# VH-VL binders against Lysosomal-trafficking regulator (mv), part 27

Target 1, 99 residues: Lysosomal-trafficking regulator (mv), of Drosophila melanogaster (Fruit fly) (q9w060r2686to2784)
Amino acid sequence: SLNSQILYNFAAKFLPVDGEIEGEIIITDLKLYFLATYRCRYFNVNCDIANITEIWLKRYQHQETAFEILLDTNKSLFFSLQNADDWKIMREVFCDKIV
Key: E = the ipSAE of ESMFold2; O = the ipSAE of OpenDDE; V2 = 0.75 times the mean of E and O plus 0.25 times the DockQ between their complexes.

## First folded at step 20 (VH-VL; framework fv_nivolumab)

Design z1 (from n6 with light chain S31K Y92F; at its last fold request DockQ between E and O 0.67; V2 from the best seeds 0.00; counts 0 for: pae E 3.2 > 2)
Fold by ESMFold2, look of step 20:
Parts: C-alpha cells; structure tokens; sequence
Structure z1 (fold): chain C 99 residues (1-99), chain A 119 residues (1-119), chain B 107 residues (1-107)
C-alpha cells in the first residue's frame, strides 16, 4: 500500500458547528488525522492532504490560533491549535495551501 | 485492564524471517495507533514502527525500512511485525506499545519478546 | 533526526535525596517530551508526558519541567523503588527518539 511517514503532532481542538472537541492532529506526508481525546461522534477524523484545496487562517477566542481546511469534497474542517509553536509549524508546513 | 502480550520471538540465523504477534485486550483496539519499540540487550530504547488505528498508515524507523512490515487485524485485536532479512543488529527485546493519549505517548507496554539473530 | 542527550549518565544517591535528571534536545521539541522509568527485566513505564504532566497513577514526587531544548525530571525524595533507568523521549518530529538513559542507583 502507500508509504507514509508521520511528520508532526499538534495538540488541537476540532470545532464542528455545535461543539469543541479536544484532541490531537497528526500529519503524515499523505494524510491529516484528528484523534479526539474522548469517544464522540468525531472520534477519528481524517483526510488525504492531496484533497485539501485551501486553508484559511482564523481566530478563535480572539487568538490567531485556528484554521479551516477546505476539501475537494463539499466538506470543511475547523481546528484550533493549543500553542503558538504548533501554529508557527502549521503555517510553515502548509504554506502552499494557505490563502 | 489493558493487556498487551507479545509472542513469536526466538533464535534465528541472519537473513531469515520472523513474525511477531501482539495480542491486545482491555481497551478498544481499533481506537488506537500501535507501536513496536525494541531494546538491544544492555542498551537503550529504539522506536521501530507505528501503524494507524485503521491499519492504513504504517511508518518505520530508517534502520528497518524495507525489511519490516507492521500490520494489524482489528477483528482479532492483534498487531503484527513481519521481520525479513534479519541482521545481528536486530537482536533485541521487542515491545508492543499502545499510543493515543494526548500526543501519542506510550502509556502501556507489553512485557516484550526476545529476538536473537546469530549464527 | 532529533538527538536527545541525557545527563548525568549515572546518579548515585541514597533514599530520601532529591534527584535531578537532564534531557537536552538537538533542536526544539516544544513541550512534546516524555519521561519513562525502566527497572531491570521490565518494560518502560510512562511517568511524564507533554514535559510536565504526570501520567495516571504516578506519585507526586515525580515532576517534569522545561520546553524547547532543555528538560528536567525531578524526584523530590527518592524511594527504594525509584532506583532505575530513566529515559526521555520526544514525539515532536519523526522518527520518535529516546535519550540514552540516566541510571539512578543506590549509593
């Protein structure tokens, strides 16, 4: 199957329209995973990085720590990172996709 | 109670193959990323491989890339490590370790199985 | 690859003394650093994750601190069961790497 390599972990919150779910983002060279800390509807979320078309930098709770990922489907994913170092890395890693 | 039990270790000649199994219980196996970590006798710890909860994303240390294959069967709560083209440097105790707790640290480990590669 | 260098290599102390163990990373790992304890013939046990958080069931005498490149594990008052080898481990950048270990031995 596909060769993948894990590149980064980010402590993160997944922000569906009606909630705030604590977890972790794991980035491989092929996929982005969100792993919720506790069992919920969005316990294991993932997408192929190749399917990400745009990333929009956002504020959450008045801090510039969030981003919205637009997929080539009709879906988007909204995340907030837990620390400034991870925010900096996210911008560097995905610079070609950021609007 | 979380339990990880490795098996399949033994003595083999260089160039041969061996398969390790790790049987898991006491947690929902397919919620977690699973790892192999090894320790040569009298030496420190070396991470070997990881596989995603759904089995689709394996990742390997450079020292074993192309020779080892990590896989899992979630219906049997079992993690596998197929070790091909074994070398003397692969001699170690092999631990199965559970990830996925606020940053994917190894919160539970098996007791290990010894692999000895010698002539 | 991020190299973790632990010091001292060996720490000879008596029960009741304070132990201070250092781990230094070759580049910043933010706070993505864990500490493990390993006794002879046993698997490692997670003590500290995310630089400073104690894992479930770990006694309060264990504490971790640091960020970036410099990290410390402190055992405030050594108990007989604390004489073991301690490893730091980073999960900031793959591959996952461990320090070479610090042995805490009875004086």
Amino acid sequence: as target 1 above (99 residues)
Amino acid sequence: QVQLVESGGGVVQPGRSLRLDCKASGFTFDDYWMHWVRQAPGKGLEWVAVISYDGSSPTYADSVQGRFTISRDNSKNTLFLQMNSLRAEDTAVYYCAKGYYRGSYFDYWGQGTLVTVSS
Amino acid sequence: EIVLTQSPATLSLSPGERATLSCRASQSVSKYLAWYQQKPGQAPRLLIYYASNRATGIPARFSGSGSGTDFTLTISSLEPEDFAVYYCQQRFRWPLTFGQGTKVEIK
Scores: ipSAE 0.441, ipTM 0.822, lowest interface PAE 2.2, mean pLDDT 88
Fold by OpenDDE, fold request of step 23:
Order: C-alpha cells, then sequence, then structure tokens
Structure z1 (fold): chain C 99 residues (1-99), chain A 119 residues (1-119), chain B 107 residues (1-107)
C-alpha cells in the first residue's frame, strides 16, 4: 500500500493558456490531481508533489484567487480556487513551497 | 447499463485474509476514482477506501488502515480489496461504488458481497 | 473526522404525508452533502448531491436543503416505495463519513 492518502479536495478551475476548465483538485500525500467535470483535453491533470518547486499566488479575473504550480521541469500548472477560503488550507499544506 | 459486480466474500476466521473483486462495466472505468463501502449486518454505511483512476493513490478509513489494500486493474475493469488481519468487526456487506461525475458521491453501487469474520 | 448525526432515528408516517429528515454535521461541510435511500436487501441509491441537487432519475418529491452543519431531506408526499432507510454523507473532508441513518416506516 502506497502512502498517498487524500488530504483535501477543492472546487477549482484549471487555467491552461487556451481557456478554463471546471473541476476539482484532489491533494494527496504524494500527488495533486485535477479532475475536470467534462471530458476534454485536460480531463486528467496530475503531478507529483515532490516535483513541485514553487507555488505562486496569482491574480485571475482581478482577484487573488489563483495560484501557479511550478514543476522541476519548468512547466507550470495554473489553477483558480472557487472558494477563497480554501487557499488558507493550500497555504498550510504547501507552506514550504509557497513563494 | 452501468454495472458493478462484487465477488470474493465468504466466512473466514479472525486473523485470516480475503480478497474482494469488483468487475465494472458500462462506463469508462479508468476515468473514475473507485470506492469500497461496507455495511455491518443491521447497521449503517461505512466508507472503507478509495483508489485514484490511475491506481497510484489509495486512501483508507482509519478502521482499516494498515490492514486493507485497495487496488485496481484498469485493463480488466476490476477493483480489488485485499483484506488482511481480519477482525470480527470487519463483518459486513462490502460494496464497490462509483463516483458521481467523478466526485465522491456514489451514483452506482454493486449488490455487495458478504464477508463474515467469526471464530 | 466529521460526524454526521441524523434525526429522528425512526420516522413513522402514512402514505401522502410529508417527511422531514435531519442531518447535522459536527463541523461545516459547506454543501458537500449527499442523501441516499436504501431498501432491505438492496444497495443504497443516491438521491441528492451537493445538498440540494437531485440525482438523475430521482422524483421531484425528494428535495434537499441546508448548508454548513444543518441539512434536511424532504419528501413532500410519501409514496409506498419511499419507506426505507435514508443516509446522509459528507465529502467535504476526508475521511468520507455517513450518518447513522433514519428509518422511514409506515404508520
Amino acid sequence: as target 1 above (99 residues)
Amino acid sequence: QVQLVESGGGVVQPGRSLRLDCKASGFTFDDYWMHWVRQAPGKGLEWVAVISYDGSSPTYADSVQGRFTISRDNSKNTLFLQMNSLRAEDTAVYYCAKGYYRGSYFDYWGQGTLVTVSS
Amino acid sequence: EIVLTQSPATLSLSPGERATLSCRASQSVSKYLAWYQQKPGQAPRLLIYYASNRATGIPARFSGSGSGTDFTLTISSLEPEDFAVYYCQQRFRWPLTFGQGTKVEIK
């Protein structure tokens, strides 16, 4: 059994360069998943938390509700939380990676 | 059209092991996180475990942590529950369940398989 | 874990009557609450998700309301097939948890 227990799930939008996708973020001990609500190009987005180097708070639609995950490959994942209060949890979980 | 069929239940003594299978059909199995939920005779529902769509992220209830292993074989559309160190309190009907729109509500359930742990 | 407490334990009513079932959470679950119906010898059936959304194929007589810690399942007019056990379930925080159930029985 792998030690990848789910910690939290959040309603969120994935924000690729070509649009926005509604779905849910699931954070486990080892991985971050984004589950899109509808089948699309970004239906299954995930990354290993170990590969996350930095997390930056970002603005989206003139609000500070988004964040960008920077990976060790220099690729990034851009998300927006649907509930602002969930960012408090994000900061706690990823405190060592928040810039 | 969606169907979940559990198997592998039976009567075992405490401390023994048992593996449950759940065969899924009628939907894209590898798109969904899958769950096990159990129900002791005459009692309520208890969530047991979940496994991610890719099979890499299992999560367990505290009551079974360290004893049960949830896994899946997407090539066979099958969900598994390996139950070790079984206890009397593990006696229950075990349901496999599918998430509703990929969330953790359960829109489809199997008919369940009974596991009885007794000396 | 978040504890869900359902009330009453048993609700005795006649067909045509209104049923009101309560589910209270030990802490806020926002609207991440579902309701299930279970009949003897059957698997549970999803009725309501996200506090107030009816699942596919669920009759309009079933409705859910509430947010935070207090939720209600209402059956506006009981049909004979509605006599069963009802469970609430939260997915706001892990682990997922169910209420202990409310039995709706015929008077």
Scores: ipSAE 0.852, ipTM 0.949, lowest interface PAE 0.6, mean pLDDT 95
ESMFold2 (binder alone), look of step 20: mean pLDDT 93; pTM 0.945
OpenDDE, look of step 20: ipSAE 0.597; ipTM 0.915
ESMFold2, fold request of step 23: ipSAE 0.188, 0.346, 0.237; ipTM 0.754, 0.798, 0.757
ESMFold2 (binder alone), fold request of step 23: mean pLDDT 93, 93, 93; pTM 0.940, 0.938, 0.940
OpenDDE, fold request of step 23: ipSAE 0.827, 0.809; ipTM 0.946, 0.943

Design z2 (from n6 with light chain S31K Y92H; at its last fold request DockQ between E and O 0.75; V2 from the best seeds 0.00; counts 0 for: pae E 2.4 > 2)
Fold by ESMFold2, look of step 20:
Structure z2 (fold): chain C 99 residues (1-99), chain A 119 residues (1-119), chain B 107 residues (1-107)
Amino acid sequence: as target 1 above (99 residues)
Amino acid sequence: QVQLVESGGGVVQPGRSLRLDCKASGFTFDDYWMHWVRQAPGKGLEWVAVISYDGSSPTYADSVQGRFTISRDNSKNTLFLQMNSLRAEDTAVYYCAKGYYRGSYFDYWGQGTLVTVSS
Amino acid sequence: EIVLTQSPATLSLSPGERATLSCRASQSVSKYLAWYQQKPGQAPRLLIYYASNRATGIPARFSGSGSGTDFTLTISSLEPEDFAVYYCQQRHRWPLTFGQGTKVEIK
């Protein structure tokens, strides 16, 4: 907070149980944001990185391009990344949280 | 009609301070990350700073880190840039910018406000 | 930080000619590359985003291509209003950076 610094932007889809929402993930040193492209129920989603307990690598449409973030509230966020370069970076950045 | 109007530019001596304002209208201001971009006379564009839609996550170019502060007041649809310890190399036209599809491709820019730092 | 190098610095052409502008990145920016046009006394105008998509209201004579480190803006047939300075910009890694510009001027 206040000294947050943006590190990465990833094209991504947010995958709630009832939809597939196009947007982008922005990662700072303190927070993860999802910004939907168009107005919807999940237009602005964010969490503190410190509250992320585990990250689970997942398949989406038979490709290993997705991940599920488990929060300390036992809620989860499910995302699919747009390209392979971003997938590699996500794995490196969050390697200590990946189960 | 999206509109961004910068103000607060002027001539100041090195080491002094100046605050820039950007008044936004025609869109839901607190849905968008907002940026400052500057252009020195006769030179190219340089990204300066960004702030998250909720005001909690500012980020700065190395050239201004520690001297400039970006902030916003969502109740007044206004973006700010507090510029301290100004240097001659800060002389530029300063633009506020809004992202295309909320991202970091800039589809709407203000008219710019000129800051001149000269002794 | 990612340096974007544009070439040529100046491109002198006549109306009706094809213009080809290059932008090269010091490291991969994937497809997160935009092109802007700037006329004297005006703010930049977004032309192309995500390497190849035309922004709203941009004529079909403007096209972008490339991925990774090598990107091209093409103006298929120059109109009088196209003589301006063109900038590329990446949003893949922070800080956001612009190329130094290519001036397209009338021969």
Scores: ipSAE 0.486, ipTM 0.855, lowest interface PAE 2.4, mean pLDDT 90
Fold by OpenDDE, fold request of step 23:
Structure z2 (fold): chain C 99 residues (1-99), chain A 119 residues (1-119), chain B 107 residues (1-107)
Amino acid sequence: as target 1 above (99 residues)
Amino acid sequence: QVQLVESGGGVVQPGRSLRLDCKASGFTFDDYWMHWVRQAPGKGLEWVAVISYDGSSPTYADSVQGRFTISRDNSKNTLFLQMNSLRAEDTAVYYCAKGYYRGSYFDYWGQGTLVTVSS
Amino acid sequence: EIVLTQSPATLSLSPGERATLSCRASQSVSKYLAWYQQKPGQAPRLLIYYASNRATGIPARFSGSGSGTDFTLTISSLEPEDFAVYYCQQRHRWPLTFGQGTKVEIK
């Protein structure tokens, strides 16, 4: 078995350039998954946490509820948490990567 | 149309190993995280393990951590539970279950397979 | 882990009566709470998800309410087929956990 235990799951939106997708973020020891609620182009999005270089808190729709994940490939993933209470956990989990 | 069929249950002595299989059909198997849930005779439900849709992220309950291994073969629409170092308290009906709309509510269950650990 | 405590352990009622089942969480689970029904010799069946949403095909007599730590499953008018064991389950934090169950039996 792999040491990739699930730590948390959060209701979230994935924010690609062409819209927003409702779903859930699942954070494990090794990976971050986004599971879209409906089948779409971004149905399955994931990345290795080890490949995350920086996480930036961002504004979305005039609220500080979003964050951008920068990957070592220079690609980025943009998300928004639907529950403000989940931000405290996010900050704790990714404290070493938050800029 | 969704169907989950567990197999591999039986009677084993403590310390032995057993592998359970769960054959899935009627849905896109590799879209879903899959779970094992067990129920000791006359007792309640206990979540055992989950595996990500891509098979790369297993998670376990503390009670089975280090002894059980959850895995999957998406090409065969099959979920597995390798159970090592079995204990008497592992005696239970083992259900495989899929998530409701990809969440961790369980909308479909197999009929379960009984695992009995006794000397 | 989050401990879910269900009450009462057993609920004895007659057909047509209202059943009220409680599930209390040791800490907040927001609305990430489900209810299941299990009959003897059968796998559990999902009734309610996200505290108050009925799963597909579930009769309207089943309803869920609550948030945070206190949740309720209500069966407005018991049918003969409703006598079973009911479990609550949270998915707010890992590990996933179930309540110990409430048996709804015929009086």
Scores: ipSAE 0.876, ipTM 0.953, lowest interface PAE 0.6, mean pLDDT 95
ESMFold2 (binder alone), look of step 20: mean pLDDT 93; pTM 0.947
OpenDDE, look of step 20: ipSAE 0.520; ipTM 0.905
ESMFold2, fold request of step 23: ipSAE 0.419, 0.360, 0.439; ipTM 0.809, 0.813, 0.831
ESMFold2 (binder alone), fold request of step 23: mean pLDDT 93, 93, 93; pTM 0.949, 0.941, 0.948
OpenDDE, fold request of step 23: ipSAE 0.778, 0.811; ipTM 0.939, 0.943

Design z3 (from n6 with light chain Y32W R54L; at its last look DockQ between E and O 0.81; V2 from the best seeds 0.00; counts 0 for: pae E 3.3 > 2)
Fold by ESMFold2, look of step 20:
Structure z3 (fold): chain C 99 residues (1-99), chain A 119 residues (1-119), chain B 107 residues (1-107)
Amino acid sequence: as target 1 above (99 residues)
Amino acid sequence: QVQLVESGGGVVQPGRSLRLDCKASGFTFDDYWMHWVRQAPGKGLEWVAVISYDGSSPTYADSVQGRFTISRDNSKNTLFLQMNSLRAEDTAVYYCAKGYYRGSYFDYWGQGTLVTVSS
Amino acid sequence: EIVLTQSPATLSLSPGERATLSCRASQSVSSWLAWYQQKPGQAPRLLIYYASNLATGIPARFSGSGSGTDFTLTISSLEPEDFAVYYCQQRYRWPLTFGQGTKVEIK
C-alpha cells in the first residue's frame, strides 16, 4: 500500500458506549489511528480515511468538541478533542466529510 | 525483558549509504510504533523517524526527509533505517526506541550504533 | 516545530541538595512532556512521562510538574548517580522534539 506521513496529532478521548479512553488521534494522508494511553480493550483503533462516509459534529459533556465518524461498514467511532485549536484543525481537514 | 539491539553502523564517505537494523525482543513488536533517535557527538538528542505498528505510516524529520527510509518486518521483529546520500551532519549514535504504551515516550532504548560520515 | 528551552544549562550542586530543572515550550504541549536522564556513554533513560508520572523503576526522589508551556523536574535530594544530563521531550505535535539538555554536575 501507499506509504503515509503523519500530518496531525490530537490529544483525544475515544468514547465507546462503555467508557472514556484517553489517548491520541494520529492522522496520516491515508489513515486515522487512535492510540490509547493505557492498554485496554480499545487499544488498537484505526480506519482508512477513504472508508469514512460521514462525520457528524457532536456535543460531549455540554461542549461542542466531539465528532462521530461513520464508516462504509455502518460502524461508527466517537471521539472528543482536548483543545480548541485541534477542533478547528479537525474541521478543516475533514470539511468535505462533515455533514 | 525488553531488548533492542542496533547494528550496521560504521565509517562511510559522504554520499554513500548505510542500513541500520534494530532487532527487538521481549514485547509484542507489532503493537508498537517504532522510532529512530540520533545524537551527534557532544550534542543533544534529535528525533529522526517513526513508523506505525503496521508499517504503513512512516514519518521523518525534515533533516533526513527524502534521504532516509524507515521500515519494519514484523515477522522478524526488526526495525530498519536505510540511510542514503549521507552527509557529515548525519554523524551520530543512532538509537532505536520503543514507546511507553506505544506512544512517543521512549521507555526502552538500544545501546546505539555509531555512524561516522567522513572523507 | 515546538522548541523546548531548558534552564539552566548547567546546575552545579552537591549530593543531598535539591535540584530544580526547567523546560519551557514555545507553545502549549498540554501535559505531553517527558524527562530523560543520560549518563556518559549510555542511552537515555525515561524518568517522567505525561509531565508528572514516574516511570517504572525510577526512584521517588524524582518528580515532575507543570502543564502548558512551563515544566519542572525536581530531584528532592541528589544521589551520586544523579549527576548526568537531563532532557525534556514533547510529543504533543510532530515532529517530536527534545530540549537542549541541563547538565547536573558535582559542585
Scores: ipSAE 0.334, ipTM 0.804, lowest interface PAE 3.3, mean pLDDT 88
Fold by OpenDDE, look of step 20:
Structure z3 (fold): chain C 99 residues (1-99), chain A 119 residues (1-119), chain B 107 residues (1-107)
Amino acid sequence: as target 1 above (99 residues)
Amino acid sequence: QVQLVESGGGVVQPGRSLRLDCKASGFTFDDYWMHWVRQAPGKGLEWVAVISYDGSSPTYADSVQGRFTISRDNSKNTLFLQMNSLRAEDTAVYYCAKGYYRGSYFDYWGQGTLVTVSS
Amino acid sequence: EIVLTQSPATLSLSPGERATLSCRASQSVSSWLAWYQQKPGQAPRLLIYYASNLATGIPARFSGSGSGTDFTLTISSLEPEDFAVYYCQQRYRWPLTFGQGTKVEIK
């Protein structure tokens, strides 16, 4: 019943255990969505911002633009951002959750 | 066969309200973000609004912010656009559009429904 | 918002000729650029996505190129059914925006 508008979007790769999916991260006041650019089995990748416990900055493919979102359910989402500017914005937006 | 069928267009006076419906079929409706795009007569395309697949994240163009409400009923495969405080500049053919896969390109469009706001 | 400027406004050509349409963005949109075709009385149709990817069912005579701020839609050899209005659209940043369109008309 709670609605929120898009605040940020980042070109990103979702990094499941079995590969990488190109798409975008969309951030609202309440939720984080990943939208794949092409058809794949990862259609419903999202989480509530409130359920994010920690964000770990990571390296992916020799780039320091990746991060892992830890959820209170003990699940995690691994992403890599494609743009340096978006990386800066991401760190600012989630600064309170970055460890 | 993906189909999007808009309805609800018509002639309305300024300040009045109108609701548009878009009935979707031929795809898993609740997997996709859905959009409204409009086109004034003889003019170009203007993105109006988007709603997430779960219905929790509506977002609007500045031109309609505060006046229009986008929503969806996934159980009925229907997208809605509640238009309040209509203005002459809202006159347009309104298209519902499906995102290309999960992206914000539009691979399928309805044929549109004409909304005319005039005194 | 990101402004997309298309040129030329009108392109008059004959069937069989090559058409080159330009779309320029006010700021970089990376490759997050699409092209649409719209014929009179019809809804737009997706031609190209992600700057250069051909949408499903689109003839190979259509191609897209470019990145950053400058993009091009090319129709290698115009068919009679290709005379229409063409729009570019960016999805790099919200709000989503379209170019003002280029009309390809028969000479």
Scores: ipSAE 0.678, ipTM 0.925, lowest interface PAE 0.9, mean pLDDT 93
ESMFold2 (binder alone), look of step 20: mean pLDDT 94; pTM 0.951

Design z4 (from n6 with heavy chain S56K, light chain S31K; at its last read DockQ between E and O 0.76; V2 from the best seeds 0.00; counts 0 for: pae E 3.1 > 2)
Fold by ESMFold2, look of step 20:
Structure z4 (fold): chain C 99 residues (1-99), chain A 119 residues (1-119), chain B 107 residues (1-107)
Amino acid sequence: as target 1 above (99 residues)
Amino acid sequence: QVQLVESGGGVVQPGRSLRLDCKASGFTFDDYWMHWVRQAPGKGLEWVAVISYDGKSPTYADSVQGRFTISRDNSKNTLFLQMNSLRAEDTAVYYCAKGYYRGSYFDYWGQGTLVTVSS
Amino acid sequence: EIVLTQSPATLSLSPGERATLSCRASQSVSKYLAWYQQKPGQAPRLLIYYASNRATGIPARFSGSGSGTDFTLTISSLEPEDFAVYYCQQRYRWPLTFGQGTKVEIK
């Protein structure tokens, strides 16, 4: 049996409209966190998984390793993953939300 | 400078409880995930628990799940470990640790506090 | 749980020699591996993170390499202060785990 609340860590870039922020995504059974590598305006970004309404698979710099998370507040978070294996895992974990 | 100071260690009998505190200074405590790592005498390092910066997402090693509770009070820059149902194998020096890569690698460690569980 | 197996358990060498320490993971950890040094009576000290990056203040004689399951810490020329226990640690998957350690001791 799994005894850890944290399920996955993905190397990722957070892609706000005004930047590209290196960091990682941490997925728990309840929350998604983005933790920037260096202090910046987007140092700690997070959302409750229950508040995610849709996930749209996207291309970033001609690579199909990105996705946009739409929240119930009508805000979105845009990420690009650094690792193809993590991309496959992300699709499996969030298959019920992918449009 | 970053400083982590553990306290609350001591000698207890099996089945009893202890609470460890870790007082942090020299960095923005609320930005970082915080960890407990332990080392039994003469043995290697064992990761014990982590708590998210917001205090909402604890995660534990299997060896302590259900017996230990990690928590934090960001207003006091303090990390806690409540250790219940202590066993002889919990005997160790307990370190609190701050990550280099936002808590994934431990670039700052406290001096440790010794917990001895013996009858 | 990802098990990290370090070899050798003990490495007996003289000052000035090259030390090569191995860490093998039970499954891929990509490059999410760190190395620590621990001297008696002290807390561990971070040497290498992300497989190959030296932490702040770590001398150039320390280098790390590897990806996936096989990782190496190299000390190019041992100094007297380098005789210690070395641990690898993965942060790819929870729970975070350490190797059992390699003791580098004076021959």
Scores: ipSAE 0.400, ipTM 0.812, lowest interface PAE 2.8, mean pLDDT 88
Fold by OpenDDE, last read:
Structure z4 (fold): chain C 99 residues (1-99), chain A 119 residues (1-119), chain B 107 residues (1-107)
Amino acid sequence: as target 1 above (99 residues)
Amino acid sequence: QVQLVESGGGVVQPGRSLRLDCKASGFTFDDYWMHWVRQAPGKGLEWVAVISYDGKSPTYADSVQGRFTISRDNSKNTLFLQMNSLRAEDTAVYYCAKGYYRGSYFDYWGQGTLVTVSS
Amino acid sequence: EIVLTQSPATLSLSPGERATLSCRASQSVSKYLAWYQQKPGQAPRLLIYYASNRATGIPARFSGSGSGTDFTLTISSLEPEDFAVYYCQQRYRWPLTFGQGTKVEIK
């Protein structure tokens, strides 16, 4: 069996079409988790890193702090990071998937 | 109303194995990442392991990597710590802990179970 | 890993006095720093999270401050029940780490 060790955690907002959800992104060897801080329809969001096909850097609230993850199912996840250091790390970790 | 109850501690010789259980109640167990934290006698706190809410992503401190296995059974609201190849330095009170608002601050702890590894 | 160093190791004070505890990180942890209180024979109790937010049920005499690498826990006026060991903990980066603790004892 393979373990999925945590590598990074980022303060983040999940950005569905109907609002923004405060939470945390946790990146492991195999998976990406988003943990909302309060119970809602987007309380738990996760995906396998292997299923990520593309990542697009996006602007949110006039700042270059967001990114959209495209999955092989043609679904997407839109996030905004709260810390500049986390943004830098995110780009380095997913550099091979950034369009 | 939140309660965490550890069990399974005891005295074992080096190289032996031991399994700890943590029974959770008073909250939605499968919404939270759960942790083990230990404290050697007269010493400070040391984070040991964490497991995701779905039980698919365990992470360990370097000191226990390859020897300990964290797992969970959400149907039984129970967290586990399988400890193999035990060493004297593993002697400690082992706490299970819950995250504050699903983060990695620990708002609830069990009372702990003592594991003593001695020849 | 991020190393947290607490000072002083022991703080001897009398009831009613002000206690100031420090926690220094080997690298920036932003504000992702918590404080815990532990009494003999008991599990730790969360006091402060995110550097300065009091956890639920924590008395107003406890306050946290700081950001980056230097943090402070202040007890404005010590009560008899406040004599215990205090730990800081960071969750900015994995692995999670604790300070070595500061013992607040009665003079």
Scores: ipSAE 0.868, ipTM 0.951, lowest interface PAE 0.6, mean pLDDT 95
ESMFold2 (binder alone), look of step 20: mean pLDDT 94; pTM 0.952
OpenDDE, look of step 20: ipSAE 0.725; ipTM 0.932
ESMFold2, fold request of step 22: ipSAE 0.310, 0.338, 0.326; ipTM 0.797, 0.815, 0.806
ESMFold2 (binder alone), fold request of step 22: mean pLDDT 93, 93, 93; pTM 0.944, 0.949, 0.948
OpenDDE, fold request of step 22: ipSAE 0.818, 0.842, 0.557; ipTM 0.944, 0.947, 0.907
ESMFold2, last read: ipSAE 0.364, 0.241, 0.120; ipTM 0.812, 0.774, 0.735
ESMFold2 (binder alone), last read: mean pLDDT 93, 93, 93; pTM 0.948, 0.949, 0.948
OpenDDE, last read: ipSAE 0.840, 0.839; ipTM 0.946, 0.946

